VH-VL binders against UPF0128 protein PH1314. Designs and how they scored, part 2

Target 1, 225 residues: UPF0128 protein PH1314, of Pyrococcus horikoshii (o59052)
Amino acid sequence: MIKMLEGYYIIENPGVVPAERRFRMKDLKAWGYDLHLGTIEGERAYFISKTGERHEGETYIFKGKEYHVSRTQKEIPENARLLARIIIERGNPYLEVWLEEEDVKFPLTKEDPRIILKRIWEKEKLNQLLKHVRAVGLTTDFYKDNVFTQGIPLPYEEYPPKVRRVLREVKDIHRDLTGFGRFVFQYFGEVDKMHNYRLYWTLPTLHLFDIDIANEVDKVLGMLD

## First folded at step 9 (VH-VL; from b06 with heavy chain Y104E)

Design e06
Fold by ESMFold2, look of step 9:
Structure e06 (fold): chain C 225 residues (1-225), chain A 122 residues (1-122), chain B 107 residues (1-107)
Amino acid sequence: as target 1 above (225 residues)
Amino acid sequence: EVQLVESGGGVVQPGRSLRLSCSASGFTFSDYYMSWVRQAPGKGLEWVAYISGRGSTIYYPDSVKGRFTISRDNSKNTLFLQMDSLRPEDTGVYFCARERGWDEGSEYFDLWGQGTPVTVSS
Amino acid sequence: DIQMTQSPSSLSASVGDRVTITCRASQSISNYLTWYQQTPGKAPKLLIYAASSLQSGVPSRFSGSGSGTDYTFTISSLQPEDIATYYCQQSYDIPWTFGQGTKLQIT
């Protein structure tokens, strides 16, 4: 019995939170944007608009500048990369997004990442992420308290198979998808077919903009429900 | 050597009870999750009970829940299955099985006993 | 409960033949799939775990593949000692469930 006094289990990958990351067209679409090629004040540029707001051939004014849409892209151009990073300015996080075409950078947006993440998670119905997010910066923190029956925390050697599977999935996410993470877990047992647990999960914010990673994290957060 | 040996099977009338035992040797018994798996004559395999190394976690399928009780005595390296209110459909060979330890993954049975036959008939 | 359906239920083949057995789950089981061999009168023997990982001491002619709901077990060149019934098992969610078995005989 005394061996059960440890209280929690930690899965930590102490890697580096990456400074920038490459993304796909499907990620940009999940963020709620269309990518256009055209002109800004007559100069060739790539730029974005909200999905469906602007059409090929359209000319419009945005923030005092004239935009013309020549083509709405269906894919990231073959000679280009979609890139983004998280920066902190005066304590506030921003997602900067740009397209890099043959050593030329086209800024696309600079926005509060919380606004874009909420949009993604609502659109994709990632309800665990929506419900349990607590803080967004260079990393994003989740907290989930699913304790209905108090008891002595079980040692990890006594975790049921499904709980062990959650821990394995978290380890795989840290190793294979994010390269960094911290997962702090307490398990109190299963009572009336309900798992009693508490978790804190810290992940790189930038990776949560990859829709496939976001889906996987959401699924793992709900595995014991 | 590493082995599991079942005992306690037999022929009983419906509604009666049997207690199966499984003796483990050649490994640290308390490190391993254990299960009982049964096989009706000429039929496939059915998992019927699961217990963690210290007994904090126990599962049953609905077909036996409330009638069967899995337990273990780690000081004697022995796994038990108490089977109450036996029915003809409980007839079969009962195997004890070891799951691999936590570090090597779990959810599959890498060691099985020879089985003990249970027949429930009038 | 996750239902596991094996195909075929019975199979006859000649020594040296390539034998393929499939196992289909009623929902995705994310490679929590194990293959066992059971010779007549004996306990099951573990062959393959995690869908494709060969257990130590198992001959290399045995292999497993697949993902999601569809999994395949293959014997590359059938040997006389491979006469047995083969079972798949999922361990994605409780209750653990087995396929109905595939009885393999040699012609």
Scores: ipSAE 0.145, ipTM 0.645, lowest interface PAE 5.6, mean pLDDT 90
Fold by ESMFold2 at other seeds, look of step 10:
Structure e06 (fold): chain C 225 residues (1-225), chain A 122 residues (1-122), chain B 107 residues (1-107)
Amino acid sequence: as target 1 above (225 residues)
Amino acid sequence: EVQLVESGGGVVQPGRSLRLSCSASGFTFSDYYMSWVRQAPGKGLEWVAYISGRGSTIYYPDSVKGRFTISRDNSKNTLFLQMDSLRPEDTGVYFCARERGWDEGSEYFDLWGQGTPVTVSS
Amino acid sequence: DIQMTQSPSSLSASVGDRVTITCRASQSISNYLTWYQQTPGKAPKLLIYAASSLQSGVPSRFSGSGSGTDYTFTISSLQPEDIATYYCQQSYDIPWTFGQGTKLQIT
């Protein structure tokens, strides 16, 4: 849904925010983890460690339990799915991650999503996401204020071509990548080759753990810089 | 009938001024961004001016910036190009061009006038 | 400024031939590429926008493709009325720029 109000351009897609989402090995590696098959207290399990921290054949103690690494996985097993969800406990968000092999679930981690997102964004140099994140919960809010010369906001039919292109890219992200989003935009004009604008962007937090989506959002946030 | 009709071309000496007009009909003129595009004799096309529907956004290439002024009068469905300090290299046919509307993918010209010739020579 | 280079600058072909014209941008233009036809003595006419989208009323023998910096325009079966000069234009960044043109003649 596109809404045009006085001085604002609003792009909403009130689609489905999925309760859980499937991810690839590429994403898990971007989160900073290796996936292992081995044993926990002698029982077959999948588990994670920080990238490069544990190796095949290693036995170690973690939180009072004995882990043995039989094989470090290069891909998600074909009969398994890497899944994650955001849960809220006492007002705090957590990213729960597990591997589902057929109907058996292997918990991998439960961690503050802000810690993992910051790790991803720093590693991948996603500076727009780092600078402009405001809140992280079931959705993640971004706010960018790029106003150097303030005036009366332009109506959307007066936007320059490059600004209109940004709005098309946002619409495409909501439609093709996230299914849900809310983008609120004000444009004040171009002065001295600088675009003067303000934006607020709400996206589903789970999708930002897909590194390809995170990259696209970061690129769009910087298009007018 | 949707059309653009240019007028005001002619033969002028270097350093003089000329004002081109473009009359629009058959569409809501103020909804569309407009451009002037010129073509030197036997040469290709060169974009020379751009104006938004209400006139708040205007661009020129460096070759004409400071000498040419694009404007519009939406009450009369007319686009203008004021050309000052004319040079021999400004010689060519000047086309008025309409940019397709916002939701149809703007930044390309879906409607052109027939052009008005401008000759700058001694 | 983004330079647009067309190839070839001129060509002759027979009725029924497949004709291909290429357009190369000096940087990626993300499919903001338009093709125009200009018949001698007339204004340019829009054929294809967004690299591959056919303008209403344009015959299906005309097509466009490409991405990034490299774009092609194809006439699948040349007709006598297709004698014209063809231009590509980028609309990715101001100043908008055109290729130098490709003059198509029929033998």
Scores: ipSAE 0.266, ipTM 0.698, lowest interface PAE 4.8, mean pLDDT 90

## First folded at step 10 (VH-VL)

Design f03
Fold by ESMFold2 at other seeds, look of step 12:
Structure f03 (fold): chain C 225 residues (1-225), chain A 121 residues (1-121), chain B 107 residues (1-107)
Amino acid sequence: as target 1 above (225 residues)
Amino acid sequence: EVQLVESGGGVVQPGRSLRLSCSASGFTFSDYYMSWVRQAPGKGLEWVAYISGRGSTIYYPDSVKGRFTISRDNSKNTLFLQMDSLRPEDTGVYFCARERGWEGSEYFDLWGQGTPVTVSS
Amino acid sequence: DIQMTQSPSSLSASVGDRVTITCRASQSISNYLTWYQQTPGKAPKLLIYAASSLQSGVPSRFSGSGSGTDYTFTISSLQPEDIATYYCQQSYDIPWTFGQGTKLQIT
């Protein structure tokens, strides 16, 4: 729904934040992990390590258990799905990640999503996400204040084409990529070749672990720079 | 019968001024962004000015910035282009063009027939 | 500024032929690409917007495709009335720019 509320332009998609999401090998690699097939205490398992930390044929002890790497996977196995969810424990968010081979679950990691997101955003040079993130939980909030000369907010019908394009891109992200989102925007005009605007953007945290979605959000956040 | 009709073109000497008009009919003029687009003899199209429905947003390319002024009178359904300090390279046919829609549509769905401008000694 | 390069600059084809015109942008324009037809002595006419959307009243033999920097305009079966110059235009960033045009002639 699009609303003009006291100098704000609001783009909402009020869907549901999904409980879990499927991811690709590309995403796991961006998170900084390798996926291995091998054994844990002699029993066949999938498990992860930090990229480059463990190699095929290696046997090691981790948290009192013996791991053996039989194969480092180049892709998610055809009979498996890489899945993740965000859970909140004592006010702290965690990213839980597992591989589901047929109907058997192999836990991979449970990590602070803020650490993983920062790693992704630094590696991929997603500087708008790094600079403008304000909160991470079940949803992630971005705030960007690019107001140098504040005047009376313009109505959408008077927005320049480039600014209208930002709003279309946000609608497309909410509709096609995330299903849920809230974007709150004020535009004050262009002064000295600088767009004067303020925005808040709330998105599902889980979707920001999809590197293609993260790239698209970063691009949109920077469109008026 | 939705149409745009340009007028005010002619032959002028370099350094002089000319004011083009575009009369709109058959649609709600103030709902639409308007542009001027020119075409030099035997050449392609060049966008030269852009104005929002209420006139709050105005743009020019560097080639005409500071010399051309786009304006509109919504009570008279008329778009204007004031062309000052004219140069021979401003010679061409000048089209009035309408931008369709509000949803960030930046294509021109309605064009006038054009008014010729010749800048020569 | 985003430069738009059309290929070919001119083209001759026979009635019934499939005609293809290419438009290349100097940077990605995310499908903010429009095709116009201009017959001699007349104003341009909108054919296709948003890279692939056909304007109302435009014959179905006209189509557009592409993404990123590379866009294609196609006439599936050329008709005598299609003699014109065809222009692409980007609306991704100001200043808006047009390709140099493709002059289509029928043999």
Scores: ipSAE 0.021, ipTM 0.606, lowest interface PAE 8.0, mean pLDDT 89
Fold by ESMFold2, look of step 12:
Structure f03 (fold): chain C 225 residues (1-225), chain A 121 residues (1-121), chain B 107 residues (1-107)
Amino acid sequence: as target 1 above (225 residues)
Amino acid sequence: EVQLVESGGGVVQPGRSLRLSCSASGFTFSDYYMSWVRQAPGKGLEWVAYISGRGSTIYYPDSVKGRFTISRDNSKNTLFLQMDSLRPEDTGVYFCARERGWEGSEYFDLWGQGTPVTVSS
Amino acid sequence: DIQMTQSPSSLSASVGDRVTITCRASQSISNYLTWYQQTPGKAPKLLIYAASSLQSGVPSRFSGSGSGTDYTFTISSLQPEDIATYYCQQSYDIPWTFGQGTKLQIT
């Protein structure tokens, strides 16, 4: 939905924030992990380690349990899905990740999503996300204040073409990539070749773990720079 | 009939001024962004001015910035181009053009016939 | 500024021929590309917008394709009335810039 309120332009997609999401091996790698098939205490399991930390054939003790690495996976197995969800416990968010092979679940990790997102964004040089993130929970909030010259907000009908294009890109991200989002925008005009604007952007946190979606959001946040 | 008609072209000496007009008919003029586009003799097209429907947003390329002023009178369905400090390189045919689009599309779907401007000593 | 380079600058073809004209941008323009036809002594006429969308009333023998920096305009079967100069234009960033034009002749 597009709404125009007294000096603000609002783009909302009223979709549902999904409880869980499927991810690819490239996402797991961007999070900083290798996926292994092997045994935990002699029982067949999938498990992760930090990229490069463990090798095929290695046996090691971790948190009181014996791990053996049979294979380091190059792709998610054809009969399996990499899944994750955001869980809130006592006001704190956690990213819970598991591999589901047929109907069997193999827990992989439960981590603070803020730590993993920062790692992804630093590694991928997603500087707009790093600079403008303000809160992380079931949704993630961004705030960008690019106002250098105070002025009266313009109505949408008077936005320059490039500014109107930003709004179209946001609408497309909500529709095609995230299914849900809220974008609140004010535009004050171009002064001395600089766009003067303010924005708030709320997106589902789980989708920001998809590196292609994160890249698109970062690109849009920087379009008027 | 949907149309744009330019007028005000002519021959002027360098350093002088000229004012072009463009009359619009057959559509709601104030809903559309407008531009001026020029074409030097034997050359291609060059965009030279842009104005939003209410006039809040105006752009020029560096070649004419500070010398040309685009304006509009929505009550008279008329677009203007004030050209000051004219130079020989400003010589060409000047077209009035209507922007067509959705959410920031920037292409010109309606053009006038053009008005010739010659800047010569 | 985004530079638009058209090729060829001039082209001669026979009625019924397939004609192609290319337009290359100095940076990616994300399909913000438009094709115009200009008959001698007349104003440009819009043919194709958004790289591949045919304007209403334009014959279906005209088409556009491409992405990123490389775009192609095609006339599938040349007709006598297609004699004109053809221009591409980017609208990705100000200033809006045009290619230098391709003059199309028959015979």
Scores: ipSAE 0.080, ipTM 0.645, lowest interface PAE 6.5, mean pLDDT 90

Design f06 (from e06 with light chain S91Y)
Fold by ESMFold2 at other seeds, look of step 10:
Structure f06 (fold): chain C 225 residues (1-225), chain A 122 residues (1-122), chain B 107 residues (1-107)
Amino acid sequence: as target 1 above (225 residues)
Amino acid sequence: EVQLVESGGGVVQPGRSLRLSCSASGFTFSDYYMSWVRQAPGKGLEWVAYISGRGSTIYYPDSVKGRFTISRDNSKNTLFLQMDSLRPEDTGVYFCARERGWDEGSEYFDLWGQGTPVTVSS
Amino acid sequence: DIQMTQSPSSLSASVGDRVTITCRASQSISNYLTWYQQTPGKAPKLLIYAASSLQSGVPSRFSGSGSGTDYTFTISSLQPEDIATYYCQQYYDIPWTFGQGTKLQIT
């Protein structure tokens, strides 16, 4: 849904944010983890460790339990799905991650999503996401104020081509990648070869753990710089 | 009939001025972004000016910036190109072009006039 | 500025031949690419937009493909009326730029 209020251009997709989402090995690696098959207290399990911290054949104690690494996985097993969800407990968001193998769930981690997102964004040099994030919960809010010379806001039909392309890219992200989003935009013109604009962008937090989506959002946030 | 018709071309000496006009018909002119595109004899196409529907957004390439002025009169369905300080390298056919996708920000040209010749020589 | 390089600059082919023309951008243009046909003494005519989408009323023998920096225009079976110069244009970023053109002739 595209809405125009005085001085603002709004791109909103009020779709359904899924409670959980499937992810790929590349996402898990971007989060900073290795996936292992082995045993926990002698019983077959999947579990994670920080990238490079544990190796095949290693036995170790973690939180009072004995872990043995039989194999470090290169890919998500064929009969398994890597799943995650965002939950809110006592006002705080958590990313819960598990592997589901033929309806058996193997919990992998439960962490503050802000810590993992910051780690991803630093590693991948996603500077727009780092600079402009304002809140993380079930949704993540970005705010960018790039106004150096403020004139009268332009209406959409007067936006220059590159600005219109940004708005098209946002609409495509909401439609094709996230299924939900709200983008609020105000454009004041190009002065001294600099675009003067302000934006607020709300996206589902869970989707930002997909590294390809995160890269696309970062690219769009920086298009007018 | 949907149509663009250019006029105002001619032969002028270097340093002189010309004003080109483009008359639009058969569509709502003010809804469309417009451009001028030129073609030197025996050479390719070069974009030279761009204007939004209401005229709030205007761009030029460096080759003409400061010398050419694009404008429009939406009450007369007319696009203009004021060409000052003309140089021999400005010689060519000048086309008026309408931007496709006027409501989605598509920046390609789906309607062209037949062109008006401009010759700059001593 | 984004430079557009067309190859070849000219070519000759026979009626019924498959003809290909390539266009390379100096940076990725994300399929913001058009192809125009210009017959001598006439204005350009839009054939393909968005790299691969056929403009209404354009014969199906014309097609476009490609992504990133590399784009291809194809005439599947050359007809006598296809004698023209063909141009690509990027519309990813200002200034809008065209390839130098490919002059197509029939032998």
Scores: ipSAE 0.042, ipTM 0.614, lowest interface PAE 6.4, mean pLDDT 89
Fold by ESMFold2 at other seeds, look of step 14:
Structure f06 (fold): chain C 225 residues (1-225), chain A 122 residues (1-122), chain B 107 residues (1-107)
Amino acid sequence: as target 1 above (225 residues)
Amino acid sequence: EVQLVESGGGVVQPGRSLRLSCSASGFTFSDYYMSWVRQAPGKGLEWVAYISGRGSTIYYPDSVKGRFTISRDNSKNTLFLQMDSLRPEDTGVYFCARERGWDEGSEYFDLWGQGTPVTVSS
Amino acid sequence: DIQMTQSPSSLSASVGDRVTITCRASQSISNYLTWYQQTPGKAPKLLIYAASSLQSGVPSRFSGSGSGTDYTFTISSLQPEDIATYYCQQYYDIPWTFGQGTKLQIT
């Protein structure tokens, strides 16, 4: 943890942003997809479609190939893992998603993570995330400016109890949920029952595709409102 | 020895004022947030004032806001509570209390004085 | 303001008994809850913070649990020195508020 003399309080869990992460069926459904087992050009495969778009027993053409849906999965198969990573190509982020059954990989999608995150956050009413997101790449940056007073930021030794609690919650998220994060905070005092503060929060983008982690981040972003 | 010692309690009539003091020793006083907590006879605990280490952040509950003033003199390791417009309902034992340090769950109290009794009656 | 309701208001038990005291908050306090012990004529003493974490030097017979609005304090095997009044306190939001207390006596 690094604390700055210019009136910033910094909470940082240094390390490596994870290259890939395992996810659950509930996450895939929150992203807006169904997972199917069937065939592609007659060969056994796993593949996805938009929720509700394709049904068991359906045969269809997609990108010049014939797909047949044998079984829409209710859960990730016991012998498989749902995996994803963020890659950057020509300055643009992509979420790559695949299913790994034993040692065989089935590519599922490659999509702009901003589109999927916006869909999740709207559906789950995660209004702090929607309002305060500023950049999405390997990490996602949030910026919140709730300063309505003139003055110099208070030193952390003078932070009121509720503000100190927000800082503890951020430390817990970095330690217990994301493993990596950077939170930069200024506090200017309470005026007219309103906390005056500014914050920047950098988190690994992959972890925000876990709906439970997204919920916790949204809650903490709103604690001083 | 780490301790807090209150003084200045007594018997006073309604509408009068009283000033409590709390002397701290055995720790760096200015590093700690301080509070006053009171206890009416045979009753539970009520928090009544809070002050940050340098005194820039101060809170009161509505029951005493506008009547009580918390302050501190860090050069003398002393906490004060000025109690004006006293009411019979303010009767009780007044404790000064030190807040648990930043690195542990703050806003609860790990060091208390012995208390000083205040009686408000006609 | 967050109201803390403590139950029972008084309790008698025998040495060796298991004792349970409950504390209910008027809204969720996310485990920001402390238990204090107050011996007659003395100031309160911190026992448990964060709903379930024992303060250093507190005997292991004391424990806390709960979440949301409902919290419990347990003495697994009552000892003679445990005669006191016990208070919960929330530290989720100002003003800090205490339960009304539970007076524990030994039969």
Scores: ipSAE 0.019, ipTM 0.578, lowest interface PAE 7.9, mean pLDDT 89
Fold by ESMFold2, look of step 12:
Structure f06 (fold): chain C 225 residues (1-225), chain A 122 residues (1-122), chain B 107 residues (1-107)
Amino acid sequence: as target 1 above (225 residues)
Amino acid sequence: EVQLVESGGGVVQPGRSLRLSCSASGFTFSDYYMSWVRQAPGKGLEWVAYISGRGSTIYYPDSVKGRFTISRDNSKNTLFLQMDSLRPEDTGVYFCARERGWDEGSEYFDLWGQGTPVTVSS
Amino acid sequence: DIQMTQSPSSLSASVGDRVTITCRASQSISNYLTWYQQTPGKAPKLLIYAASSLQSGVPSRFSGSGSGTDYTFTISSLQPEDIATYYCQQYYDIPWTFGQGTKLQIT
C-alpha cells in the first residue's frame, strides 16, 4: 500500500475504480437538484429539476415532453437507490445519474461532471479542491505546489509529525472512503513556519460527488497551510 | 537491556555553558527520534528539544531556541544537548526520552533516562 | 501551541478507591495523548498512549478514555504503590506539551 522512490513518498491503494456508486438525498441536494415522482407523457417516472424550480402539482413541458409533479421527495424512497457512474464519450467525461426502484431504472441526468463539481465546490466553499484540481475523468487529479524554499527532499523517516499526520489522513481516505487512490508526495522541510512540499493526488471522480468525502479531501489538502 | 543514561549535569553560573550526553543501549538508536525533557524543582515537565533519527528535523520551544543545540552521533549511540547562555530558569533535572517518531501513532515517549541535574545559580 | 490543563492538581484517596484525573487540550488532539506516572525521585513512566491503550507491563487497573479535547485517566482500585504524580501529554503537534501534574497521595 506504500511505495517509496528516491525523494518521493507514494500512498497507493491499487483497487478497482468502481463502475457505479450509490448516493444519498444529501448528495443530490448538494448537486443542486430536487427529486420528483410524477409522470412523463402520462407514464409514472422519477425525474429531477433544479432545486426550487418545480413544485408539487405542477405540469410543464421540457424538451417537447409533458411532465407532471405528483410529489417532491424528501428522501430517497426506501425501495430505491440513487446511482451514478462516470462514462467517457469521445474523450469527454459525463456523469450519468439514475434512480433504481427495485429492478426498474429511471434516468435522471447526464451532465459534464466538471460543471457539477464546480457548482458543489463553490457552494460548499471547498477552496482547496477548486484551487488544485487539474483534470477530471474517470479519476480526478489534484496538484499542489507549495515549495517556497527548495532543497533536497527528505525521506519519510525524517518528516515532522504534522506532515506524517497528513499522510495518515490520506491512507485513511484511500482505505475507508474511496477504496482507490494514488498520492505522490515530496517534502523539502519547514522554513519560516512554512512547509515546503509538492503533491499529486488521484482519486475516483465518482467519490468526489459524495459531499462528505469531498469535505475530507478538501480538509486534508489544506492541513499543512 | 534497553536503557538511556544521561550525564554531564552540574552546577554553573548564569551565562555559562553545559553539554549533556545520553547513552543509548539495547536498541537500534538510529531508528528512534529523541527528545530532551526537563523538570524544574517541584514543578512539571517541559519538552526542550527534538531530533529525528538521522538528525534532519530539529525543533525547540521558544524558551530555549537559539541557546540550546540538540545533536546525535548514531555511530556512538549518543544524544547530546549543548546548553549555552544558561539562565536560572533552566535549573532542573534533564531527561532524554525516546520515541519512534517516524512510525505512525508511535510518537509518544516510551523510554526515559534517569535524568541528570542542572543547577544555574550565582 | 496546544495547552494542556490537568485537574485536580492534588488528590488524596484510600486504597481500593476509584480515582479519576482529567486533562483538557486547547484544541482537538485526535487521541494523541499519553499518561505518565512519576514516583518521587524517579523518571516518568509511560502508562497509557493513544488516549486509551495500555502500555505493555502496566497493570489493568489503569485505564484512559476521552476524545477531541477532553480526556480522563482512571485507577479502578487504588493500590499503595500508585502514590505518584501523574501527567498527561499531547503528541499531536510540536511543541510537545504536558499537563501541570496531579499529585496522588494515599490516606
Scores: ipSAE 0.255, ipTM 0.682, lowest interface PAE 4.9, mean pLDDT 90
Fold by ESMFold2, look of step 10:
Formats: C-alpha cells, sequence, structure tokens
Structure f06 (fold): chain C 225 residues (1-225), chain A 122 residues (1-122), chain B 107 residues (1-107)
C-alpha cells in the first residue's frame, strides 16, 4: 500500500499475474457457452457451443468436421479442469480456453477477450465495468471521473469514512482475489451528497473472467455513487 | 495524561445560543478527528458533529444540521461547538470525543471528556 | 443511515452469571462495531472495538463476537463493578449511530 503523493492515493499489489487460471462451470456459462462431451470426426472430445445452440444427440458440421453431442455437461467433470490464459499475438489479446482431462488437453476456444467480457458484463448487468473500461490486454484498465466541482484534492488524512471503506475494499480485492493490481485515486470532497473523485484501476484481465471477481469489482466501482 | 476537558455548558432559553469548548492535551491534536456526542437526561448517546484533523471534512446528523457548527483551532488544541437556535430537545450532557486515528479501521472513539451539561428551558 | 437495534433494553443478573447482549445493524457493517460501558454520571468507556478486539486495560471477562449484521457482547462472570449501561455503536459510515443501550443491574 502507498500513501498520498501530490494529491493521489495509490494502492499497488506488485504480485505476479498467473499465466493460467482454473475456472468453474458457472464462469463458462457466464461467457455464453455450453460444454459438450461427444465426438469430432469420430474421436472422443470435449467441445463448446453457444448456449442453447446444440443439443444432446445432435450431429452437425462445423468448419468441415462432423461433431456429435453425446452429453451436455452440467458440471466440469470430476477428473477435469477448465483452464484459460491470456496470450498476446501480434499485439492482439486472446483468451485461450481448454479442458484438461487427466493429461489430455481439449482446446475449446480462442477468442478476443473484449468480446467475451462485454458479453459477461451485459448479461450480468455489471454496468460500472461496461461504462468505465478503458483498455483490455494482459491487464484491464478502468477510468472513472466523477468530479463535478473545481477543487483541490483532499489528502488521505481528510477522507471521510465511506471513502476509506472503498480503499480497504480495493486492498482486499488485490490481496484476496487478484493478487495483483494498481489503483490510483483522487478525492475532492462531497458536494450535494455526491462524492467527487477520479480513479484509475488496473487489474489482471484473466481474473475478470471469474464472475465472482467481476461482480466484486463492479460493486466497488459503484460504492461512492 | 491524555485528556479532553469540555466547558461552556449552562442553562439557556429556547432560541438562544451557546458555544462549547473542548481543550485537548497530551497528544498531537491536529492528527485526530474529533466529534461531539450528546446524551439527554436518562437517555442514550447521540452523535451530533464530526470534523477532520485539518477541518476540511465536516458532518452533522439531520437533527442539528443548520443549527450547530463544529470547528477547531489546532494552534490552541481546542475543539468548538457553536449551538444556535437551541431547542428543549437539545438538553443533555455534551461530550467531546476523539477518534483513535485517521487510519482505516481506527474511526472509533477511544478518548472521551467528562462532559458539559446544557439545559434549554424557559 | 445505519440503524442499530440493541437487545435487551434492561437485564438483571447475579454476581458470577454469564451476561449476553445483542446488537443488530440494518446493513452489514463489516465488524466496524464498538461496545462502550457507561457508569452513572460518567463518560462512556471503550471496551471493545472491531467487534471482538479488547481495548488495552479492559478485563478479559469482556468479549465481543459476530459479523455482518449480528453482534454479541458477553461478560463471562459478572462482577459488582460491571453494573452500567452498555452501548454498541457502528463506525462503518456517517452518521455514527448507537444502540439505545442495555441497563445491567444486579438481582
Amino acid sequence: as target 1 above (225 residues)
Amino acid sequence: EVQLVESGGGVVQPGRSLRLSCSASGFTFSDYYMSWVRQAPGKGLEWVAYISGRGSTIYYPDSVKGRFTISRDNSKNTLFLQMDSLRPEDTGVYFCARERGWDEGSEYFDLWGQGTPVTVSS
Amino acid sequence: DIQMTQSPSSLSASVGDRVTITCRASQSISNYLTWYQQTPGKAPKLLIYAASSLQSGVPSRFSGSGSGTDYTFTISSLQPEDIATYYCQQYYDIPWTFGQGTKLQIT
């Protein structure tokens, strides 16, 4: 944690962003996918489709290959893990997702994380994330400017209790949920029961695919509204 | 030897004013948020005013907003409460209270004065 | 505004008894809660902060617990000097608000 520097309050957790992360079925569903067990060209495989697009017993052609759905999974299989990572190719971010069953990897998708995040945030009504996202790459940047008056930023020692609670929530998110983050904050006081503040928040993009983390970040972004 | 001492209480008619003072000693006064808390005879505690260490953040509950003014003079280690348009329901003992610190999680009152009585009666 | 509901309003017990007082907040206050003791004619005295942390110099028979909206204060073995009114107070957000108090008496 970093105290006031020239009208700013900065919270940094300089931890290492994990290269990959395990996810739950609820996250995959929030991303807008169903998980199927079946065959691809007669070979046993796991694969995804858009929610509701494919059904048990269905056979279909996708990109010149024949898919057969044997079972639509309700949960991640006990002997498997749903994994994802963010990779950068030629300056563009991609979310790679796969299922690892014992020692076998089944690629599920490789998509622009911005498309999936927007889908999640719209579906879950995470309006603070939608409104304030600035950039998405290996990290995601949020910027919120809620300053309505001309004024000088207050020093931290003058922050009211509710603002201190927001800063604590940010520290807790960095420590307990993301392991990494940078939060830059200015507070200008309360006018007409409205807090006047500016913030920048940088978080690891991969963690925002965990719906519980996304909900917590959205809640904190709106805490002074 | 850390201490808060209130003064300025008394008996006053409705509609009149009083100014309470609280003298602080034994600590760096300007580092601490301060409050006034009152207690009507035989009743519970009610917070009535709050001021940050440098005075840039000030709050009142609706019951006294617009009638009471909290202020401080850090050069004299003194906290004030200007009480205007006094009402019978403002009757009680007025305590000066110090928050333990301005750090997150330290916003509880760890030091209290002995109180100064205020009676608003015709 | 965060309302604090304290129960019971009055309590009689014998020396040596275990005494429990409850305090409920109208929203989660994340353990930002104090317990104060006030003997007649005196200023309040801080006993417990952060819901469960004992203030320096306070006897170990006093304790606090709880989380979220529901908090309890316990005297493990009542002593004659514990006769007082006890108040909870939230310090999560302005306005600071107190419970209405619990007057503790000896039978």
Scores: ipSAE 0.434, ipTM 0.768, lowest interface PAE 3.3, mean pLDDT 91

